# Designs tried in a protein design chat: miniprotein binders against p46086. Part 6

Target 1, 378 residues: p46086
Amino acid sequence: MEVKARAPGKIILAGEHAVVHGSTAVAAAIDLYTYVTLRFPLPSAENNDRLTLQLKDISLEFSWSLARIKEAIPYDSSTLCRSTPASCSEETLKSIAVLVEEQNLPKEKMWLSSGISTFLWLYTRIIGFNPATVVINSELPYGSGLGSSAALCVALTAALLASSISEKTRGNGWSSLDETNLELLNKWAFEGEKIIHGKPSGIDNTVSAYGNMIKFCSGEITRLQSNMPLRMLITNTRVGRNTKALVSGVSQRAVRHPDAMKSVFNAVDSISKELAAIIQSKDETSVTEKEERIKELMEMNQGLLLSMGVSHSSIEAVILTTVKHKLVSKLTGAGGGGCVLTLLPTGTVVDKVVEELESSGFQCFTALIGGNGAQICY
Short names: E, the ipSAE of ESMFold2; O, the ipSAE of OpenDDE; V2, 0.75 times the mean of E and O plus 0.25 times the DockQ between their complexes.

## First folded at step 3 (miniprotein)

Design b10 (at its last look DockQ between E and O 0.01; V2 from the best seeds 0.00; counts 0 for: pae E 20.5 > 1.5, pTM E .489 < .8, unsure alone 68.91 < 70, off the site)
Fold by ESMFold2, look of step 4:
Structure b10 (fold): chain B 378 residues (1-378), chain A 101 residues (1-101)
Amino acid sequence: as target 1 above (378 residues)
Amino acid sequence: SPKVERILERLAYLLEFLEEQVEQLGDPEELKWALYLLEEIAEMLEKAAEKLGDPEVIKQALDLIREVLKTAQELGSDELIRQAIRLLQDLAERLDQLSRE
């Protein structure tokens, strides 16, 4: 039997950093996905005693005997319930880490350890000790701030949960889960994110699970309904960044300049709220008029992010290039590198700007934002 | 005063943020940055206490917290960092109460 799932990455349209300081932020799903294929072996298969994880993008394979997994992380069948999400205890996490260490990851691939740990946790808690091959591949670049870890947790959990649902129509069609299963999925994905990030906010997994857009402020998440198409060019600068250092830097600036930074955070709050209102509006305003308003708000948000100190020379190079093509860009996420969003108004042809950006060593994607959440395919 | 109240509100927010981040302190550079921010927070609390006319008790408490931070740095102990964060939160709350009087 084979079950497929996919879950989207995300971007922050506005409000990153300032949201840590009480402002509103808007996050959105993008139509770049992480895919998980869950394949159970035929009853006659010789390898009915193993759990195999294949990371297609980097051609790595990991395999464990079920007996070894059960020895390391034994669960009583009475406590193994997919409908009751649980946190991975520190003791259990250490046992899982031993299983991962036994796979002898190459040194340059050690960054995979937490994702593999999350895979083992979610699989064993939702499926138990059954043989399978799990294949993961992703359109999301690693470590770029586009929600790769959340998309993995959501897609994996979706596949695992879907394997227990009654058989549905066969075909190539992707279908969404109902609200009850989305809520369960999101709770499990949040537990998976805890293994990767320790104390996730819940924002990335929520956007990935439900799709579309969310508005969040002071820990309160509100789901939004987009009423306009939004296309973005996403430019990966390939510059790594230390998110904690960038977030700390904004906080330090706010401590040194409290009145000025309060004004900056208030301006971002207003921008985020206005963006959310424009995107949700059902009035007769044309898409082109809405796009012009969004352009200005994105430009203003980037200027304020620069004043927070979270831009970078690579980000500014992308902005300068896109300005030559009359396009507006802003960083997304932590900044200091990472990804840059460029709004693509209706009818925009991107071939030339993409060629220029790629000639400078940047990686480019086109994405529609505010679309599907987690989906499954039997 | 209103100026001190705004500073204390800001410091309480920063301490809550750092408390959330401390669980991921396994990287030596992240530990150094966390300790830097906690020392900066302690300095701002000391200045706020001077403005409220109750500097001696708060200064003594801050000196003790700085000793805890020094020990946390030497041992690489995230538990001592969490303890220092909680103590700074208690001092910020006390100063906030004093500023409202």
Scores: ipSAE 0.000, ipTM 0.173, lowest interface PAE 20.5, mean pLDDT 82
Fold by OpenDDE base, look of step 4:
Structure b10 (fold): chain B 378 residues (1-378), chain A 101 residues (1-101)
Amino acid sequence: as target 1 above (378 residues)
Amino acid sequence: SPKVERILERLAYLLEFLEEQVEQLGDPEELKWALYLLEEIAEMLEKAAEKLGDPEVIKQALDLIREVLKTAQELGSDELIRQAIRLLQDLAERLDQLSRE
């Protein structure tokens, strides 16, 4: 039996950094997916005693005997709890860490350890100790801020949950989960993100699970319905960043300049709210006019992010390149590198700008903004 | 070739950025990013080398750099990372020289 799932990445459209200081932010799904294929062997198959994880994008394979997993992770009546998402205990996490260590991950790939731990935890909690091959392939660059960890948690959980759904209406193609299953999915994915990040906000997994867009402010998440097509060029600068240092730097600047920084955060709040209003609008305003307003808001937001000190020369290089092509860009996420968003007006040809950006060593993606959340295919 | 020049310019930029990151190396996460950048630089250098037609010498240098990087990763040694950066800089300069000939 084979089940496939996919979950989208995410971007922050507006409200970066300021959201930590009480401003509104807007996040959106992108149509870059993590794919998960779950295969259960036939009972008669020779390899019916192993759990195998294949990471296709990085050409790695991990395999455990089910006996070894059972030895490391004690099975109790509470172990299988598909319908009741709960946090991973420290004890269980330690036991899983032993299983990950046994795979002898190269030091350069130690960052995978949390993902593999999350895999083992989600699998054993939702499926139990059954043999399977799980294949993961992601279109999302790792560490780019495009929500790769959340997409992993969501796609994995979607595949695992879908395997238990008895009414396999084998429809042709990708289908969305119902609201009840999405809620369950999002809860499990959030618990997975806790293993990876410790204290996740829940934003990334929520966007990946439900798709479309969300507005969030002071811990409150509001699902948005986009009523306009948005396409963006995502440029990965491939420049590493310390998100904690950037966040701390903004906080320190806010301490040094409280009134000025309050005004900056308020301006970002206004931009985020206006952006959400434009995207949700069902008025007769032309798409072109809406795009123009969004361009100006993006430009303003980028200027405010620059004033916070979170831009980088690599980001500015992307912006300068896109400006030559009459496009507007802003950083997404923490800044200091990472990804840049460029709004692509309807009918825009991007080949020249992409060529120039790639020639500069950047990675470019064209993405639909506000697309589907988690989907399954039987 | 204009393509090689662009690669070299980008390499110079990445190296400068890496140097800045290494100066701030105190966090394991920063080390991870530095290593990622080093790998990307190595790949770019390899591409530049392929275009400049002296693939063997450059390949040997890249192999050495990769070995140093691997060792630096294994030991978490800031000094080895700095050494790798210096080697990359030297290689980039050499490639720049070769591109002008």
Scores: ipSAE 0.000, ipTM 0.227, lowest interface PAE 12.5, mean pLDDT 85
Fold by ESMFold2-Fast, scan of step 3:
Structure b10 (fold): chain B 378 residues (1-378), chain A 101 residues (1-101)
Amino acid sequence: as target 1 above (378 residues)
Amino acid sequence: SPKVERILERLAYLLEFLEEQVEQLGDPEELKWALYLLEEIAEMLEKAAEKLGDPEVIKQALDLIREVLKTAQELGSDELIRQAIRLLQDLAERLDQLSRE
């Protein structure tokens, strides 16, 4: 039996940073995916006592005997409850860390440790101690702020849960899960995110699981339906960022300049709400007019992000390049580097702007925004 | 370069969206937008076909589709837009079948 799953990354369309200060933010799925293939050995196979993880994009393979896993993570299959997502205790996480250390990761690849730990936790809790080969490949660059960790957790969980469902839908393409299964999946993915990030917001995994868009404010998440195709050029600056330092810097600026920064945050709140309303609208406003309004709101949001102090020379270089082509861009996520979004109005030819950006050392993707969430294929 | 599978999935999504919108294309601005998007879709299909190594059959189909789009633009015809969408859907399905071999 083989099960395939995929989950999208995400971008923040508007409201990053200001959302920490009570403003609204809007996040959307992007059609760049993390894929997981789960293969169970045939019942007649003679070497079926191992769990193997293959990371295709970096040509790494990890393998554990099920006996060793069971020794490190003492767990009775009779206590396995897939319908009740479980948090990984600190004691269990330490035991899993030993299993990861035994695979002898090179120092340059130590950033994989949390992802492998998440894999072992989710696998053993949802499947138990059964042999399999799990193959992961991703279109999302790691550490770029496009939700790669959440996409991993969602795609892993989708494959694992799909393999455990007695009644399965079969087809020639990708199928979405029903509401009940998506809710369960999202809760399990959130537990995986806790291993990677400690205290995740739940936003990234929710967008990846459900797809489309979400609006969030003061811990409240509202799912949105996009009623227009929205296309972006995503430019990865390949500049690393310290999210905690950037968030702290904004807070410090708000302390020093409370009235000005309150006005900035209020302006961002209005932009986010208007952006969401435009995209959800079934009004008789033309798609071209909607694209023009979205461009203007993105430009305004970028100006306010500059006011918060979270841009970067690399981001400004991308924006300067796209402006030459009459395009509008804004950073997405933490800023200080990372990715930049450029709206692509209908009829836009991207070859020249991509060539210019890539010649500057940046990495480019085109993406359709607000599409599908987690999907499975048999 | 993007994977062929992703190109075909984007094409399916955009064509489904356009099919839903076609009843509302009586507005000249919406019609113009749809025509530009369909031209972009044709270009994406051409790139996908080149990657699959069967460009001649696909190029002939795309030439016919581009002729329909040009006529739709000149006449402002919703019916020709529907015809172009159906032709592009058929071509995308053929490419999807080839990508699975």
Scores: ipSAE 0.011, ipTM 0.580, lowest interface PAE 9.4, mean pLDDT 84
ESMFold2 (binder alone), look of step 4: mean pLDDT 69; pTM 0.621

Design b11
Fold by ESMFold2-Fast, scan of step 3:
Structure b11 (fold): chain B 378 residues (1-378), chain A 101 residues (1-101)
Amino acid sequence: as target 1 above (378 residues)
Amino acid sequence: SPKVERILERLAWLLEYLEEQVEQLGDPEELKFALLALEYIAEMLEKAAEKLGDPEVIKQALDLIREVLKTAQELGSDELIRQAIRLLQDLAERLDQLSRE
């Protein structure tokens, strides 16, 4: 038996940074996926005593004996239920860290430790101590702010939960999960995110699990239905970012300039709400007319992000390049580097702008925004 | 011994890794696993030192963990600081047990 799952990354369309100060933000799924293939061994297979993890993108393979895993993560499987998501205790996480360290992870790949730890926790709690080979492949660049950790947690959980479903439709292509299964999946994925991030907001895993878009404000997450196609060029500057320093910098600016910054945050709140309303609208407004309005709101939001001090020379270089092609761009996420979004109106030819950006050392992706969440294939 | 030297080399490498990430890391919670690995290696080092009866090895591990605490404080992550303090406390308790033997 083989089960495949995929989960999308995400972008923040508007409201980053200002959301920390009480403004509304909008996040959307992107059709760049993390894929997970779960394979159970044939009854005659020689590897019946092992759990193997293959990270295809980086040509790394990890393998543990089931006996060693059971020793490190002992629990009474008769009292545990896959329908009840479980938090990983600090004691258990320490034991999992030992299992990861015993694999002699290369120094250049230390950043994988959290993902491997999440894999071991989710696998043992949902499947238990059964042999399998799990293959992971991601279209999402690490550390770029496109929700790669959440996509990993969602895709892993989808594959693991799907393997326990009694009624299956084989060879039907990618299929979405029902609301009950998505809720369970999202709760398990959130437990995985806790291992990676300690105190995750739940935003990234929710948009990855459910797809489409969400709006969030003051701890409240609302799911949105996209009623228009929206295409973006995503440009990865390849410049690392210090999210904590950027968030702190905005807060310090708000202390120094409270009235001006309050106005900036209020303007961002209005932009986020209007963007959500345009995208959800079912009225007779043409897609082209909606794209023109979204273009202006993105341009305004980027100006406000500049006012917050979170742009970067690399981001400005991307924006300058896209402006020459009459396109509008804004940073997404923390800024200070990372990714830049460029709206692609219907009929836009991207070849020349992509060539210019790539010649500057940037990495480009074209993505559909607000598409499907977690999906499975048998 | 070669095994003890390998453990000490790994401890030193983890500290160097953490120091290199200080200015460039976007999410300090991602360093949690490096701290957990450091805790495990410190336990291995304590067991090796107990067998050898060498307090210098334990002192070196404690000094390295103190540097992790300093690095966590520079990052400004309260959670990483708390983890570093716990590692120091655990190692200090083990050292105290060994000194009473």
Scores: ipSAE 0.000, ipTM 0.380, lowest interface PAE 11.8, mean pLDDT 80

Design b12
Fold by ESMFold2-Fast, scan of step 3:
Structure b12 (fold): chain B 378 residues (1-378), chain A 101 residues (1-101)
Amino acid sequence: as target 1 above (378 residues)
Amino acid sequence: SPKVEYRLELLAYLLEFLEEQVEQLGDPEELKWALLALEYIAEELEKAAEKLGDPEVIKQALDLIREVLKTAQELGSDELIRQAIRLLQDLAERLDQLSRE
């Protein structure tokens, strides 16, 4: 039958770059999703010996004979264990790369190869060698820093694991998974992320799997519970960035100006901790009052990111446009381009600011922050 | 000591990111700044070591690291920069273990 899963992207609310230098960062799920639909052939349908992957948002399809997949993957299917997440060896990854190359992917689409490799690894380890059609559709723009790779790994893993559950949910809309299933899912998704990024931090997949918010400092990840609605305008500058060059630039500035930069990193740490405390607070403070405090902290954080040297003329153009509408914005992620977050207080009308931003060639999304993680639907 | 542990965590993060950057170092200006950053990290680890004790073993490690950095600068070698990063990571790990005793 058919199983559907979805997983959210993420943004970094505060602490990007400074987290590399020992400061706290806060990341949050956004209600822009990657969707995965998993379809097994009906017993009455033709005997199909193929695994098919369809990427609907880019109109691409890949198909493999199960016999060819078995030939390429050297492990015995009798060792398959869904409850034990498995790392892909370099030897197996090279074999999978050959399967991807055999699909005749155009050079301009080679950026898909790691995602397809992740798909083949996760599918064969969780399901084994059974025929299916897997359909992927994403609301997340590619290469924008909104956690699209982690959302893919989480959504894919959720669909694969859900198909293996003997007792199904009631199937009335989207359902969240329990803690035990989320932990297993997150560990499998992390193995998928390793294929795409080599040594992922675990932040993106954890936020996508569990939803809500994550606080991260010095390798420690703490899950947070959001106790307020938070709405953002996300503006994609469509300007590519070299994340490694930006991170290197901050480190070089810290070498040249160690005392000043230590103060900057300490200020960011305080901002991140206060943001987390405000959003997690259960006291009677009004949503409007919390929004005003968050607005001020975002403005301060953006000033500190400028001090680190990670802004860009495209980011500044977005900020200048939103300031005319009395809104506060900050870059998210690496900077140097990418996405900009703008806090939307309760009752904010966005039509005019979106029109101005889109007239400048930028792409706009509205998103709720700190919502649901991975979900399934039968 | 919480202050020393925090400093060592910060330096470990810097080294991890510099390791990522070395794969892309073909630009002479990038090489110059990477070498300066690694020398700064070496000086900070030396200061942390002085607070924890056992300076002789640590001095030998730092002398080796500085020799590798000097040779890397003379040859413009990405391989030697990566070697210096690995040596600094090992030193940071040893200092972290010592701080927990």
Scores: ipSAE 0.000, ipTM 0.163, lowest interface PAE 19.8, mean pLDDT 81

Design b13
Fold by ESMFold2-Fast, scan of step 3:
Structure b13 (fold): chain B 378 residues (1-378), chain A 101 residues (1-101)
Amino acid sequence: as target 1 above (378 residues)
Amino acid sequence: SPEVEEALEWLALALEYLEEMVEKLGDPRILKRALYLLEFIAEQLEEAAEKLGDPEVIKQALDLIREVLKTAQELGSDELIRQAIRLLQDLAERLDQLSRE
């Protein structure tokens, strides 16, 4: 039996940094996916005693005997319930860490350890101690701020939960889950995110699970429906980010310049709300007119992000290149590097701008914004 | 250089995090994570050093840091990690001075 799942990454369309200071932010799913394939061995197969994880994109494979997993992770079947997402205790996480250490990861790939720990926790809690091969491949660049960890947790959880469904619908394409199953999935994915990030916000996994868009402000998440096609060029600068230092820098600037920064945060709040309203609108306004308004708001938002001190020379290089092609760009997420979004109006040809960006060492993707969340395929 | 300034800000945060980890060390699992982070910081410093004047002095410091990290990994010693953190702090101050010139 084989189950496939996929989950989208995400971008922050507007409101990054300012959201920490009480402004509204808008995040959206992107049609770049993490894929998980779950395969159970045939009863006649010789290797019926192992759990295997294959990370296809980086050609790594990990394998554990089920006996070793049971020894390291105490199994109490009387307390296990798939309908009740469970947090990994500190004691259990330490035991899982030993299983990961036994795989002898090269030190330069030790960054994979939390993802492997999350895999072992979610697998053993949802499936138990049954043999399988789990294959993971991702269209999302690692560490780019496009929600790759959340996409992993969501896609993995979707595959694991889908394998437990008795009535499987055959289809030639991807199918979405109903609201009840998405809520359960999102809660399990959040538990996986806790292993990777300690205290995740829940934003990334919510966008990845439900798809479309969310608006968030002061701890409140509101799901939004996108009612227009929205295409972006996503440019990965390949420059690493220190999110905590960037967030701290904005806060320090707000202390030094409180009136100016309060105005900056208020301007960002207005931009985020207007962007959400435009995209969510079902009025008679043409797509072209909406694109022009979005374009101007993105340009304004980038100026305000520069005022916050979170841009970077690599980001500005991307912006300069796209401006030559009469396109508008803004950083997404923490800034200081990472990814840049460029709005692609209907009918835009990107070959030349992509060629210029790639010749500068940047990585380019085109993506639809506000599409599907988690999906499964049998 | 904006790139050097960015590297220094990243290093300051990483040093703060590693100091917290060293204080909590008594568990081999935490020690292994600390060793990985020290190696990653050393790689970031090497990249920054290549862009500055006087790269040979900076590279010598990075080589020493890498040697301490290797020894700490073999012995599992918290004291060697503390030594590596002190060396990283010294190098960060050196890079900061060079970025201002």
Scores: ipSAE 0.000, ipTM 0.133, lowest interface PAE 23.1, mean pLDDT 81

Design b14
Fold by ESMFold2-Fast, scan of step 3:
Structure b14 (fold): chain B 378 residues (1-378), chain A 101 residues (1-101)
Amino acid sequence: as target 1 above (378 residues)
Amino acid sequence: SPEVEEALKLLAEFLEYLEEEVELLGDPRALRIALRELYLIALWLEEAAEKLGDPEVIKQALDLIREVLKTAQELGSDELIRQAIRLLQDLAERLDQLSRE
């Protein structure tokens, strides 16, 4: 049997940093996906005793005997527990880490170890101890803040849960899961995110699982339906920075300038709420008019992010380049480097601006915002 | 409408771009970008057609969308291309409904 699943990455449209201080933020799915293909061996095949993981885009393959996996991961009876999401204990995680170490992962790729650990945990809890080959392909750049870890967890969980459903699929192509299965999927994906990030917020996996967009404030997540496709150019500066230091810097500025910073955070809250309302709107306002309003709100938000001190020379270089083409850009996520979003109004040709950005060493993607969440295909 | 005529011209230009990109081996990413751009242009055209209520504009939009779908289908079985085809089929059905009003 073969089953395929995919899950989107995400971006933050508005509200990053200010959300830590009580403002609303808006995040949206992007149509760059992590794909998972799950293959079970034919019933006629003999001596099928292995679980194989293939990371196709980076040409890595890992394989374990089921006997070795059973030794390391505690299960009282190899019973499938797919209906009950389970947290991985610290003791079990250490045993899984040994399984990963035995695969001789290159030093340069040690960052993959948590993802492989997540795979082993999710596979054994949802499928149990059965042979399979799992193939993973990602369109998301690693370590770029576009939700690649959440997309991995969601896509893996979708494939694993879909393989366990005995109901026949009707129709061809990608299909969404119903609300009950999406809730179960999202809870399992969150457990996977815990292995990778310790204490995840739940935002990334929720956006990846449900798609569209969400608004979030003070720990509360509200799912929103996008009623317009929005096209963005995403520019990866390839500059990393310490997220903790950036968050701390904003907090220190708020202590030094409390009234000014409270006004900045309140302005961001208003921008986030207005962006969400525009994108959700079903009124007679044209796509072009909505795009102009979104453009202005993004420009205002970038100014407020500058007021918080989280821009960077690399981000400013991207903005300077896009302004020459009469486009509006803002950083997404932590800032200090990372990715920059540029709104592409309907009819915009991007060849020249992409050429200039890539000539400066940046990496460019175009993406539709607010599309589908997790999907399966048989 | 000058705006609708410009949108139809842009949609036709992107169809030509898709055909040219298919000729280039080893650039499936450019093809996916072109399909994404066509989807957005088609949605803008649907909105413009709704505002005008012009039967000739709606007919031209449906014909161009059908040509885009035919071109995308001929490009093969890539799953992202199939998703783009499904989205364009949904748009074509909605425009067909509008033309019957």
Scores: ipSAE 0.000, ipTM 0.140, lowest interface PAE 23.1, mean pLDDT 79

Design b15
Fold by ESMFold2-Fast, scan of step 3:
Structure b15 (fold): chain B 378 residues (1-378), chain A 101 residues (1-101)
Amino acid sequence: as target 1 above (378 residues)
Amino acid sequence: SPEVERALRKLAEELKELEKEVEQLGDPEELKEALFKLLYIARELIRAAKKLGDPEVIMEALYLIALVLWTAQELGSDELIRQAIRLLQDLAERLDQLSRE
């Protein structure tokens, strides 16, 4: 049998940085996916005793004997409960690290070790010790702030959980999970995120699992329904950033200039709430009118992000290029580099602006915002 | 040394108890007391690591120091942050000594 799953990345539409200071932020799924394919050997296969992981995008393959995995991570059938998501203990994580180390990962690829550890934890806890080949393929660039780690955790978990579903529930295409299964999936994906990030916020995996959009403020996550098509050009500056330093810098500026920064954070809160309201609206307002309002709010938000000190010359270069084409852009996520969002109004042709951005060394993607969450296919 | 092994077991027991206490704290004064206990345990683990050269004890000290720094930042205590930095400097010196062995 073969099971396929996919999970979307995400972007932050508004409220990044200010959300740390009590403002509202809005995040949305993007139709760039991480795909996971599980293949179990046929019953007639004479002696398959291995678990194989293939990372197609980087042409890497890892393989473990099930006997070796059992030695490192002792299995007790009485402790396997896929309905109860489990945290990976420090002791178990150390054992998994040994399994990863035995694959002789090159130093330049050490950033993969946490993802492989997450794979081994999720596979052994949800499936147990059965042979399979797992193939991963991602449309999301790693480390770009588009939620690639969360998409991986969500897609892996979806495939693993879906493998337990009987043929009676199989469909002929991509299908979403029901609310109960999505909640279970999201909790398992969060456990995977903990292996990769230690203390994840839960935002990225929630957006990836449920799709559409979320609004979040002061630890509270609210799911939102997008009621309009929204298309973005996503430009990856390919400039690395130090998220911790950027967050710290905003906090230091707030200490030095408390009244001004409080006003900045309050302005961002209003922008985030208005953006969410426009996109959720079912009224008779035309798509073009909504797009014009969203453009202005994005432009205002970028100005406030500049006031927080989190832009970068590479981000400003993207913005200046898109302005020549009468488009509006803002950074997404931590800033200091990373990705830039450009709203594409209905009917916009992107060929010339993409050509100019790519000629400057940037990487471009076109994405629909607020679409599907995790999906499975048999 | 049997004495050092017994001291490490006592510190491990104190650390385990403190993990449970930290999650159940409901008062800022109790949290402050827990922070001072964490700083004490981290310093003792560094001293033990210097004698035994045990990587696990060193890693536990690093985790504890990181927890202290994060909690001190939330409480706004610059002095606790400075004390944790001094503990990190001591740990760095020990790791340097082990790398030469």
Scores: ipSAE 0.000, ipTM 0.089, lowest interface PAE 26.2, mean pLDDT 79

